# Ledger of designs, part 13: VH-VL binders against COP9 signalosome complex subunit 8 (CSN8)

Target 1, 182 residues: COP9 signalosome complex subunit 8 (CSN8), of Drosophila melanogaster (Fruit fly) (q7kth8)
Amino acid sequence: MHLNKYSEVVERLENEEFEQVELGAEVYQQLLAIYLYQNKLADAKLLWMRVPANLRDDKELIQLNLLNIALQNNNYADFFKHIKYEWSERVKSPVEDLLNKQREELFKLMGSAYMSIYQHNLLELSLMSEDELKHACAALNWTEELDGDRVILKPKVQEAPPARGNDDQLLKLTEFVTFLEN
Below, E stands for the ipSAE of ESMFold2; O stands for the ipSAE of OpenDDE; V2 stands for 0.75 times the mean of E and O plus 0.25 times the DockQ between their complexes.

## First folded at step 14 (VH-VL; framework fv_durvalumab)

Design s4 (from m4 with heavy chain S105K; at its last look DockQ between E and O 0.65; V2 from the best seeds 0.00; counts 0 for: pae E 5.2 > 2)
Fold by ESMFold2, look of step 14:
Structure s4 (fold): chain C 182 residues (1-182), chain A 122 residues (1-122), chain B 108 residues (1-108)
Amino acid sequence: as target 1 above (182 residues)
Amino acid sequence: EVQLVESGGGLVQPGGSLRLSCAASGFTFSRYWMSWVRQAPGKGLEWVANIKQSGSEKYYVDSVKGRFTISRDNAKNSLYLQMNSLRAEDTAVYYCARDLRYFDKLSYFDYWGQGTLVTVSS
Amino acid sequence: EIVLTQSPGTLSLSPGERATLSCRASQSVSSSYLAWYQQKPGQAPRLLIYYASYLESGIPDRFSGSGSGTDFTLTISRLEPEDFAVYYCQQYGSSPLTFGQGTKVEIK
C-alpha cells in the first residue's frame, strides 16, 4: 500500500479543524481513524485530548479511541475485539485499511515467535475465514501440516527485527502469549 | 458454490452507453474486492476496473478512465459497470471476477463469471 | 508496466505428454506475485496457480508452477483430453496488473 494514502484528506480535515470554532464529531472521527491507520499514534493521542467535551459522548468516537488505546498499548486482543464495531461510511475505508495492516503485523509477529501454529488459534484471533486465511498464508509463503484432523501452519523464516525493536517485540509477544493462555 | 452471472451486454453504436451487471451468490459478497476483466474476440485478457469491499475505492485501467464507472450494491450482492463514450476497441467479452487482495497486495482472481459480450459497431 | 511474454505461442502435443509453458516478465515480479489461468473456448478463465507455485483448490495435481524473478513455468505432467486450452499468466506485483498473451495447448 501507498504510505501517503489519505494525506490530502488529512490536510483538508486539519485545515477544517483549525478554522472552525465548533465542529461536529465527523471531523474528529475521520482524523482519528486516519491517524491510527498512518501509525501516527502521537497525533492520535493528542487529537483525543483536544476533542471538545460536548463531543466525547459520541459512540463512534469512543469506539475509535478504544482502538487508539489498544494500539498505544500494543494490545492485539483488544484491537481485534473493538474493531468489530459497525463503522460509519465516513471511516469504513481507513478502518478496513487499519485492520488489514494489523493483520499483517499480527502474522509477522506470530511468524517470528512460533515455528508452528494451529490454524484454529489464528482464525480465532485474526477474524478471518478459513479461505481467507489459506490465501493470506500463501501470500507469506507459509506452509501447512496435518496433526490428525487439525491443521498446523508453518511460518516462513523471517529476518530478526532491529535491535532497538527487541524490547517492544518482547512486550508484544508477552501480551500475546498471555492472551492465548486465556 | 461461488457463482457470478453477468448481464447487460449487447450491440451499441460508437459514443453510446451500456450498463453491465453481475449477480453474485455463494459467498459473502461484501467481504471481497470485485473486478471487471475483458477479452476482445480472439485476444488476451485485460483488467478493466476494481472496487473495494465498501465501494469507497475504485481503480481503472488508463484506457477507460473518465468513461467507465464501477459500482456495487452489497445489499443486492451486485456489481455494476457503467460504460459511456464507447469505442470500437471496447468490444470484448466482459467478465466479473472475485478479486483476491490480501495485505494490500495487488489482485488475482479465483472465480469468474461466464462473461457478457459488448459489441461496439462503427 | 510489466510486460509478460509467454512462449511458445502454440504447443501441439498428444494426450499423455508433458507440457511446459513459459512466462517471462520484462522486470522482476516481486515476491512471485504471479498466477496462471486456463481458458477453454467459450468459457471463462479458471485459476490454476497463485503466488507462482500454490495450487488452487480443486485443480488436479498434474498442474504445477515454478519460477521467480523474471522466469516462470507452468507444467502439466501428463496431459489429459480436458487440458487442451489456452493458458495465461498474470502478474500482480506491480501496478497496473497485466496478463501474458496466452499459450494455446492443442492436440497434435
Scores: ipSAE 0.158, ipTM 0.663, lowest interface PAE 5.2, mean pLDDT 85
Fold by OpenDDE, look of step 14:
Structure s4 (fold): chain C 182 residues (1-182), chain A 122 residues (1-122), chain B 108 residues (1-108)
Amino acid sequence: as target 1 above (182 residues)
Amino acid sequence: EVQLVESGGGLVQPGGSLRLSCAASGFTFSRYWMSWVRQAPGKGLEWVANIKQSGSEKYYVDSVKGRFTISRDNAKNSLYLQMNSLRAEDTAVYYCARDLRYFDKLSYFDYWGQGTLVTVSS
Amino acid sequence: EIVLTQSPGTLSLSPGERATLSCRASQSVSSSYLAWYQQKPGQAPRLLIYYASYLESGIPDRFSGSGSGTDFTLTISRLEPEDFAVYYCQQYGSSPLTFGQGTKVEIK
């Protein structure tokens, strides 16, 4: 992950927001998508509050805000539900990056929470194909075993317990685990 | 079945231009990075360029920077390589390849086309 | 860039024999981001191994990959007639992506 990705674009868009009295939905769409990717959730929340009333009915902005809400609530199920949308060209890149980042986060959380995970559960959550999941697991040095007709994924054994995650990480993990167990 | 079909190769003089195309089918094209890889006659493989799903990011090998442009049309499931200022050393079979990238920003290739031959000669 | 050197240049063996191909990197390849490809005459390359040791779907298990850091190996436990081809290693641990020069496995 590049921490500085989209920094120049953000600066430009923020300046536009500051200088322009009347902004189109396009500026808010891009800025919101990038904030979500950058995990600037507080900024995303504030941005949504600043969106003019006449733009709040924009379909793409509404969809981005659904992602925003999902991320604010650490709701992975809703995130992956709402990410399935035909995005405009102006937000495709940051949304693609957001999806990849969220998938990575999902794998990390699952890997820290479970010693074994059924493949079908991860497929459902990640929106990945079986082939994609196979390669993704390899990228993380995961292994697979068979349990009857089911495939079990085994995360890489980390010698050290996950360091004290920040409160946010712990909350995410808790919500994620709850989701998986239901 | 995943298929990649290259076209547009041919004979061109030094300094000339060609545009290669790759038609993809059998998978969701817009979900993948795509690359061009070339192979000079009787030589090994050389990565040339790749492009992000949305087309917003493009990367090139140094030897083609400023001369080649990679692009894509996801609506047409097509990948392109515009080649300008062609040199003799650009003579090669050019392959279209599907990039696999997971949790990192570099790729390997699981599917390849049959390639199209580009010959740069006076 | 990372330079990959494959050895030997040509490997002459008979069907049924074990083939061992080496790929050495000029510097350490991060996270074992190394792939192996097979190329037959007049055909496109085919992915065999990724992340140094993972077998691509559809590839026979007589193929295996190992190694880390700068030294990687592709092994064919028992050569089949269809295995005589050129093999390339490729690193994706750092930009730019690079390939080895190839090892030709030919029939003795």
Scores: ipSAE 0.863, ipTM 0.935, lowest interface PAE 0.6, mean pLDDT 93
ESMFold2 (binder alone), look of step 14: mean pLDDT 92; pTM 0.937

Design s5 (from m4 with heavy chain S30D; at its last look DockQ between E and O 0.79; V2 from the best seeds 0.00; counts 0 for: pae E 2.6 > 2)
Fold by OpenDDE, look of step 14:
Structure s5 (fold): chain C 182 residues (1-182), chain A 122 residues (1-122), chain B 108 residues (1-108)
Amino acid sequence: as target 1 above (182 residues)
Amino acid sequence: EVQLVESGGGLVQPGGSLRLSCAASGFTFDRYWMSWVRQAPGKGLEWVANIKQSGSEKYYVDSVKGRFTISRDNAKNSLYLQMNSLRAEDTAVYYCARDLRYFDSLSYFDYWGQGTLVTVSS
Amino acid sequence: EIVLTQSPGTLSLSPGERATLSCRASQSVSSSYLAWYQQKPGQAPRLLIYYASYLESGIPDRFSGSGSGTDFTLTISRLEPEDFAVYYCQQYGSSPLTFGQGTKVEIK
């Protein structure tokens, strides 16, 4: 994860927002997508509030805001539901990165919450193919076992207690676990 | 079935230019990074360049920087390599390959084309 | 860049024998980001192993990978006639991506 990815673009766009009286939807689309990727959720929320009324009907902005809301609420189901969209070229890159980041987060949370996970559950949530999931699990040193006709994934046993989950991480984990159990 | 088919190779003089193409099928092209990997006659494999799904990021091996340009057209499921200022040492079979990247890793390759031969000679 | 050195350069064996191929990195390869490929004459490379020890789908289980850090090994438990080829290791832990120079497994 590149913490500084899109920093220059953000600076440019923020300056543009500051200097220009009338902005097109494209500036807000890009900023919102990047803020979401950078996990600047407070900024994303504030940005949405600043979006002019005449631009709030823009379809892509609405879709980005759906992602924003999902992330604000730690709702993984809604996130992966709303990420399925034909994004414009101007936001494809940050949205791709956002998807990958959320997948990684999903795996981390599942790995910390469960000793075993059915493959079909992770497939449904991650939007990965079976082959992709196989390789992703390998990347994390997960193991695979068969339970009849079902595949069980076993996360790598981390001896260390989940790192002092900042309140945010704990909240995410709680919401995620709740989601999986329902 | 995943298929990658390269084209555009041929004989060119030093300083000349070629444009390679790779036609992809059998998978969702815009979900994957793509790479060019080359192999000089009787030699090993060398990664040349890769490109992100959206095309927004491109990376090159040092020896081709400033001379080669990787690009893609997702609507056409196509990968390209524009090669300018070609040198004798660029002579190789050029493969297009599908990149696999997960989390913080770089790329390894699960599918390869059959390659197209580029010969740079006076 | 990480330089991968494979050994031996050529391995002459008979069908049914065990083949052991080495790949040594000039520096530690992060998270075992190491892949193995097979290439037959006139063909494109084929992925065998990824993340040092995981077998690609469709690859026979006589192939196995091991290792970490700077030392990696590809093992063919019992050579089949179709296994005589050139094998390459490749790291994807750091930029640029690099390959070993290859080991040729030939019939004795």
Scores: ipSAE 0.880, ipTM 0.951, lowest interface PAE 0.5, mean pLDDT 93
Fold by ESMFold2, look of step 14:
Structure s5 (fold): chain C 182 residues (1-182), chain A 122 residues (1-122), chain B 108 residues (1-108)
Amino acid sequence: as target 1 above (182 residues)
Amino acid sequence: EVQLVESGGGLVQPGGSLRLSCAASGFTFDRYWMSWVRQAPGKGLEWVANIKQSGSEKYYVDSVKGRFTISRDNAKNSLYLQMNSLRAEDTAVYYCARDLRYFDSLSYFDYWGQGTLVTVSS
Amino acid sequence: EIVLTQSPGTLSLSPGERATLSCRASQSVSSSYLAWYQQKPGQAPRLLIYYASYLESGIPDRFSGSGSGTDFTLTISRLEPEDFAVYYCQQYGSSPLTFGQGTKVEIK
């Protein structure tokens, strides 16, 4: 998570948008993906509003805007649903970076909300293989236990800092987890 | 079954060049960072370089910066190391390794190839 | 750069004995960002432990890792014939990635 990551690319693309009269979808695709990665959600929303009408039917732009809407609404379920799209080479890098950031946010939120979590629920949510999940949980110092045939994940005990305890994010995650558990 | 098979090692004079290849199979190659790690004869391990899933980010140990270039071809499930301006201290077995990193950590390696020997000698 | 110093350089033990291998860092390593590898002659390293204390799948539970900060330990509770090898620690908390120089565990 480099804070300056993509800054030169963004500057070039913003200059192209400002100076050019006929832009293809490619400039907007890249800008939108990078803004989402940088958590510049206000810029992402404004970018979508200025996309010319004739470009708003571009399939990849539509998919990127579905990620944008999910992030604007703190909707983890929609985010992980829409990130499955087969991204072009021009946006793969920032989209992968965004996926990694959102996985980290999800794990932090779930770890603060639950003392134990069934592995199956987190696998469905995070788009990780079982082996990937084991290593990711180890990175957070989580442990595993068995409940019969089911694996239970034990998050590290944490105090909920105000920045991590966003009530809206917790409510969205709770609705999402409730959906999975029913 | 995860397999990593290196090739392209050999004997080369100082200042020469070699290109190493690593063929990957048994896993989704483009979902993982990949690394090269080397081991001089009778010595320990030294990380050399790694590359992001997309190929857009590359990192090198200082001793090889400007001389070595890591690259990948995800369509061919292949990892490469172009080695230029080779020096005697570059003599080593070079391992291709599957590179794991999560969140804010750097890399560790869960699967390794058998290695290919590079010898830099007059 | 973080230098990892392993001790002892060589550990001569018999099968069935307990082995304790030390890895000391020149600077504090985030307590979770250390791995241990086993390497037999003519073979590639094999991952044993990741994030200081987590056992890789397929590795026997006689292997364990512990430690934090600058001091880390690999323990083999009961040496078996296949455990005689060189062991390396590796930190991945700071660039560049570094390995220790190795500890050879050999049969007495």
Scores: ipSAE 0.472, ipTM 0.780, lowest interface PAE 2.6, mean pLDDT 87
ESMFold2 (binder alone), look of step 14: mean pLDDT 92; pTM 0.939

## First folded at step 15 (VH-VL; framework fv_durvalumab)

Design u1 (from s1 with heavy chain S30D; at its last fold request DockQ between E and O 0.66; V2 from the best seeds 0.00; counts 0 for: pae E 2.1 > 2)
Fold by ESMFold2, fold request of step 16:
Order: structure tokens, then C-alpha cells, then sequence
Structure u1 (fold): chain C 182 residues (1-182), chain A 122 residues (1-122), chain B 108 residues (1-108)
């Protein structure tokens, strides 16, 4: 993740918001997507609060705000559900970056929390193909085992993480994975 | 099933220009970064440039910055390399490659085209 | 820039023999971000190994990769006629991406 890749675009869009009396949904769409990618969740929440009422029924803005809500609540299941929307070209780049960032955070969290993970569950959650998942797991030095015809992923053994920072994420992920197993 | 087909190579004089094309098929093109990698005759491999899925990010090896421009057209499943101000040292086979990157890694390449020869000679 | 030095330059062996190819980096390669490619005459490179030791789908299991830090190895446990080619290592842990100069594996 590079902090600077959207900095000039954000500055331009923020100047447009400051200078214009009435903006189209497009400025808000782009700002919201970029703020979410940059993990500027406070800015994203404030941006949604200032969207004019006549723009709040814009379909793409609503979908971006569903991602915003999922991120505010550390809800991985909702995030991966809502990111499936067919994004416009003006937000596709920061949304793809956000997807990749969230996949990395998901893998880090699961690798710290579990000794074994069924491949099928991670494929569904991460929105990856089997080939993509094999390469991503290799990047983390994870291995595979078979349980009958089911593939089990074995995360690389890690030191216990600090207790801070991911407790809520772990709880939500644990609930979702447990639901899938039943 | 994955297929990458380069075209546009040929003989040019120093200072000239060429535009290379790569037609992709057998995979969802707009899900992948794409690269150009070159190989001078009888020599090893050198990465030249790559481009993000959306086309919004482009990176180049220092020796071609300012002279080469990578681009893509996702509607046509096509990758391009515009090569300007060509030099003798740009003589190489140019490969189109599907560019894989995960997490904090840079790129490696799981599928390659057949290559197209660019010869820069006076 | 990380320079990858492959040795030997040429490895002359008979079919059935074990081949050991070395790739040494001038600096540590982060997180084993190293790949191996095979290139036959007149053909494009083919990915064999990614992340130092993971075998690409469709590559025979006589190929294996190992190593970390600055020292990496490609091993072919029993050479087949189709394995006589040039092999390249490539690091993708730091910019710019670099390849080794290649090791030619030829029939003795």
C-alpha cells in the first residue's frame, strides 16, 4: 500500500468539494472509495454525513457506504459480500486496492488465529480462485494437507500476536467461520 | 488455454518508434497486472514495465523511463508498449507476461507470450 | 539493486543424473520472493517454482526449490531429455525486479 498513489487525486477532489456549491455524486464516490482504501475511516464517516440528501439515493454511493459500514464494524463477511458490486471505472482502482488490502488483513488474522483452515471456506470468503489462493498461501509460506477429498490449509506457525488491535476482527471472523462449518 | 500473442516488432533506426501489442485470451484480463519483459539476443531477461489492472499505475525500468509508455485496453483484452527514441541497446525479443503479485511482493510471471523481435540498427 | 549470480554457467550432465543449480543474491531476498524459470531454445520462459520452493501447477515433481536469504537452489532429481534448457532465477522482493544470468543444462 502506497500512501501517495492517490494523494494528488484526493487533493483535487477535496478542492472541488470546497469550491463547488453543488456537486455530482461522482466526487463523493471517488473520495469515499479512496478514504476507505487509505483507512481514513473517520474521514469516510464524516464524508457520508455531508452528502446532500438528493444524492444519498445514488446506487454506487449506497454500495460504497455499505463497504464503509462493514469496515467501521470490522465485518469481513459483509465487506466481501458488498464488494462484489460492479464498480464504475472512476472508483474501480481504489476499490481493487481496498479488496487486496482486506484480503491481506484477512489472511494475517486467520493465520494468527487458526492451526487449520478448510480451503473451500477461504476461497468463498476471499473471493479468490483456487489458483490465486495457492499463490497467495505460498506467499505466506502456508502448506496444504488432505482430509479425504477436502484441502486443509496450514498457516505458518507464528508467535502470539499482541492482544490489541484485532480482537473485534477476530471475534467476527470466528463467528463467520464457525457458521460456515455448521 | 491462457494465451498471449505479441505483435508489432520489426527493424527500426535509432531514434525511431514502434508500438507493440499483446492480445490476451483464456483468462479474465482485467483481473491481472501485465508486464513487458525483454531479452537481448544471446542474453538474459530484463523486466521493462508493468501496468495495474485498471491502467492507473504504470512502472518502468530506469533505462526506458520517458521513452516507453505501457498501456492497456481492457475492452479489447490488449496490452501495448509505445517505444519512442529507440536505441541500439533496446534490441531484444519483447515478451508480454501475466504479472502476479500478492501482498507486499513485487512481480513474477506465470504466463508468457511467444515474443516479438525489435531490432534497432542504423 | 539486487544482483543474482547463477552458478555454474553451464552444467553438462547425462539423462538420469541429478542437477543442482545455484542462485546467489547480492543482498537478502525478502520473504523468499524468488522464482525459477525454464527456457528452451526458441521458446519463452516457463515458470517452475515460485516463493523459492512452491511448484507451479503442471510442473513435474522432479523439480524442487530450496534456500533463503542470499542462497537459493533449484534441483532436478533425475534429468529427463526435455529438461535440457537454460534456467533463470528471478527476485521480486525489491525494486527493480532482477533475473540471474542463467544456467545452461546440457547433455554431456
Amino acid sequence: as target 1 above (182 residues)
Amino acid sequence: EVQLVESGGGLVQPGGSLRLSCAASGFTFDRYWMSWVRQAPGKGLEWVANIKQSGSEKYYVDSVKGRFTISRDNAKNSLYLQMNSLRAEDTAVYYCARDLRYFDSLSYFDYWGQGTLVTVSS
Amino acid sequence: EIVLTQSPGTLSLSPGERATLSCRASQSVSSNYLAWYQQKPGQAPRLLIYYASYLETGIPDRFSGSGSGTDFTLTISRLEPEDFAVYYCQQYGSSPLTFGQGTKVEIK
Scores: ipSAE 0.537, ipTM 0.813, lowest interface PAE 2.1, mean pLDDT 88
Fold by OpenDDE, fold request of step 16:
Structure u1 (fold): chain C 182 residues (1-182), chain A 122 residues (1-122), chain B 108 residues (1-108)
Amino acid sequence: as target 1 above (182 residues)
Amino acid sequence: EVQLVESGGGLVQPGGSLRLSCAASGFTFDRYWMSWVRQAPGKGLEWVANIKQSGSEKYYVDSVKGRFTISRDNAKNSLYLQMNSLRAEDTAVYYCARDLRYFDSLSYFDYWGQGTLVTVSS
Amino acid sequence: EIVLTQSPGTLSLSPGERATLSCRASQSVSSNYLAWYQQKPGQAPRLLIYYASYLETGIPDRFSGSGSGTDFTLTISRLEPEDFAVYYCQQYGSSPLTFGQGTKVEIK
């Protein structure tokens, strides 16, 4: 993953924020989205605090902040809940990249935590179709087998630990999986 | 059912221009990268260009850089290839293809159109 | 760019025989980002294998892929009449995307 992506855009937008006395929501939307992708969550939080009061009711800004909160809390369920939004053209690219990145993190986390994963659980969480999930699993060298009428995904042992793996994150993931299985 | 339908091919003189279109259906178009892949008569496949879901990123094979422009209209589920300064070596069947791209990979293609023939000749 | 060289150029076999197609990369293909396609005359290519060894949905299991690094293989365990076509490998580990020149599997 190339987290330096959008660096030039960020620089431009940050300069714009600095130079302009009055900004529209557009600059903040783009900056927030890119910060989230770049995993600059603290910067995103600070930026949100700088958002003028008259712009805080902007729906997209609010949605981006929800993503930030989810990411801050390592809450995959909330992230994938809030990512489902009709994003403006100006933020679609970084949000798409963010989604892809977070999917990868999710798969790696689950792959490191579980020997077997029911397909339906990962489908719902990852926001992928069955075909997409099949290919994504292949990308990670996962295999699948049948358990009755259910498909079980078998992760491969990963040499590299998940970048964001921690006990709290695992707990949240477990809670989500438990919820889906009930 | 996923469908990709190319159009816009035809005969054009060297130095001429042509605009190809691809109409997509049967899937959420704006969730996928899209590509153009061409095949000269009796030859193999050559990737030409692809474009990100949002259209913010575009990539080209070197031989078409500066001459071809890939674009998309997600509202119309359409992919385009503007071809300028066409050369004889650009003669090929041009396929529209849906890109699969996961995590760190680039694109491979699971669905292809029927192709549209572009002939560049004097 | 990564150059993919397929061999043989033409493979003449009879129905029921085993076909083994090779795809060699000029440099290592990252993460086995290698796909195989089948193309019949007058038709668009069809995805067979992705990530070197995974079978695309709807493709018969007589098709299989193997390999890593620079050497990849497509195997057709028992050729069916409909399997006579041109096969292409394609890497998607490095830009630009590149295809092999193709192997024609023809009836003997």
Scores: ipSAE 0.896, ipTM 0.963, lowest interface PAE 0.5, mean pLDDT 94
ESMFold2, look of step 15: ipSAE 0.498; ipTM 0.793
ESMFold2 (binder alone), look of step 15: mean pLDDT 93; pTM 0.948
OpenDDE, look of step 15: ipSAE 0.888; ipTM 0.956
ESMFold2, fold request of step 16: ipSAE 0.520, 0.450; ipTM 0.807, 0.772
ESMFold2 (binder alone), fold request of step 16: mean pLDDT 93, 93, 93; pTM 0.948, 0.948, 0.948
OpenDDE, fold request of step 16: ipSAE 0.895, 0.894; ipTM 0.962, 0.962

Design u2 (from s1 with heavy chain D104S S105G; at its last look DockQ between E and O 0.68; V2 from the best seeds 0.00; counts 0 for: pae E 10.8 > 2)
Fold by OpenDDE, look of step 15:
Structure u2 (fold): chain C 182 residues (1-182), chain A 122 residues (1-122), chain B 108 residues (1-108)
Amino acid sequence: as target 1 above (182 residues)
Amino acid sequence: EVQLVESGGGLVQPGGSLRLSCAASGFTFSRYWMSWVRQAPGKGLEWVANIKQSGSEKYYVDSVKGRFTISRDNAKNSLYLQMNSLRAEDTAVYYCARDLRYFSGLSYFDYWGQGTLVTVSS
Amino acid sequence: EIVLTQSPGTLSLSPGERATLSCRASQSVSSNYLAWYQQKPGQAPRLLIYYASYLETGIPDRFSGSGSGTDFTLTISRLEPEDFAVYYCQQYGSSPLTFGQGTKVEIK
């Protein structure tokens, strides 16, 4: 499903990068955004290294690279900080998909790490409104309760460990937990 | 307050064309999928089309494919439905609706406009 | 496509009575991607329930949703005069999005 999304565009852009001696920032912007969505972080890193010096001052490229760095470091706080940007039309779609994907991952990590989460913490991090968060929680079968004047979210107890029980997931979880505890 | 206001409905002959508009306010329009849902007189609801935030993805019910085009202008907080080759069975109140999509799910609708009537008749 | 069949077509009840509306899907609706809407004459539909059992903000708690798989139910515990309307179920588990044909709750 998601693996094939933007595949044709990527192939075209990669060919352009290969064939053209001088490229504008637009090719790199699109490629970088798509790579980030596709979780091809190694490719994104290498792509950034290939960006010509004269294009490195492009504001959108810089912003995309900030996302890249955040994802490389499993830094959710920085990711959601840097995602707040007025993106060009050429990268809006993959960035939108990236945001949704990262939100989903955030919720999964939180659900695996905590039995209860204060709503305000998740609101701040996820860039969602209260209404959006309410619906998102419902989508995951989370429940809500009150602690005084604060809302507590209770993730659904998952019977199975998260599908990605690898070191990468553990690292992400660790970074996420660190963020929440600080 | 979230508001959706449809316009552009009217009487048109079979084979004719019509363009509907929906003006959105009270929320960040560019953050949401948007849909058109129609309701024939005295009948139920039928989803017609929806469009991604960026406009890069568009989906249609089979009966309108090739005839209807959904589009949006985020700078104007506007949703559009270009309807060509209209048929009698397209007669309906057309609602614009805000789509809610989360994770793997498709869209359901939390806010609706008042609707605009499209009548296709000779 | 998933066909949603609602029953009964018309439900005649008095204020204060319990209303039970059924929505049956032709195939399983994944992850309870099912919503309920209320529509009054001359008005747009209003979201009541989403994900089969979650109550939309601002909707009275006399409304409740239940069910999974192919069978879903909307319950109005005690009908108020303003509850007499047409109710639609809608699935969003698979494309295309589809609605039930509606159940009319009318005053007896």
Scores: ipSAE 0.888, ipTM 0.952, lowest interface PAE 0.5, mean pLDDT 93
Fold by ESMFold2, look of step 15:
Structure u2 (fold): chain C 182 residues (1-182), chain A 122 residues (1-122), chain B 108 residues (1-108)
Amino acid sequence: as target 1 above (182 residues)
Amino acid sequence: EVQLVESGGGLVQPGGSLRLSCAASGFTFSRYWMSWVRQAPGKGLEWVANIKQSGSEKYYVDSVKGRFTISRDNAKNSLYLQMNSLRAEDTAVYYCARDLRYFSGLSYFDYWGQGTLVTVSS
Amino acid sequence: EIVLTQSPGTLSLSPGERATLSCRASQSVSSNYLAWYQQKPGQAPRLLIYYASYLETGIPDRFSGSGSGTDFTLTISRLEPEDFAVYYCQQYGSSPLTFGQGTKVEIK
């Protein structure tokens, strides 16, 4: 990851937040989106807590907080459900970066958890076109197989990542399997 | 069906300016990085510039930095290249290309336009 | 920057023959991050191979790619009349993106 991306923008926006009494929602929208991209989940949670009450009804802030909650809970299904919102130009860049980051993490997780998965299930989850998915699978050296009219994706076998808690991994896999099997 | 159509090429004197356009259709334009790639007459291919989905990141080959500006309008499904301070070595066919930058720094081009010729000559 | 050198510059062959095109990098390229393109006169380039060995949809299986590190190969197992064109390799494992100078495959 490039965690330094947006660092100068974040510093400017944080300075604006501390210097202003009556900020519009746009500063909070941008900060929240960038914190989520940077995986600064503690900062994202604290940011939501300090959003003024009169701004908490802002539609885009609510939608960003739904992403925040999904990320706090490692809930990929909710994350991809809520990211479908039509984002403003102010946050579209960090939200697209966050989407791409989550897709990469999803593919890593699925590569470690599955011998095969139907293409249509991954398309529904990842919000990719067939072309996008085909090239992403090629980047990961995944292969394709036909099961009648359906395409089956076969992840490349992955080595276990170092220093990861078994309970956290098991919880993620359980949520995934439940989602995919329904 | 993916389609990319370039326009705006022509003859221009050294030091002049030209603006290229690329109209995209058949795909969700705003979900892709886009690139310009050029080919001097009788020569090979050279990547020129690319631009992120939102337009917030732009990268250029060194020979055009400070002279060329890439931009996009996602509402109009259009990609642009503003070319200033043109030189004879900028003479080329300029291709609009769909850039497959899925995993940071991994760009290759699955669809290309037919190109527009830019000639820089007195 | 990675310089890609293609060889031979021109390959004169007859239809039905096997063509082997080489692309050598000045520095190691991650083995997956090389693409091959075909360009016919007056036409735009066409993607053939991505990630060194994946065949793009709609490209005939007589085309194949291989290689790793600094040495990559495009093979056309049995040349058809429509395969006479210029072929370019392109690396995308390191910035800036670079192309080879091309190999022309022509009718003997």
Scores: ipSAE 0.005, ipTM 0.551, lowest interface PAE 10.8, mean pLDDT 83
ESMFold2 (binder alone), look of step 15: mean pLDDT 92; pTM 0.937

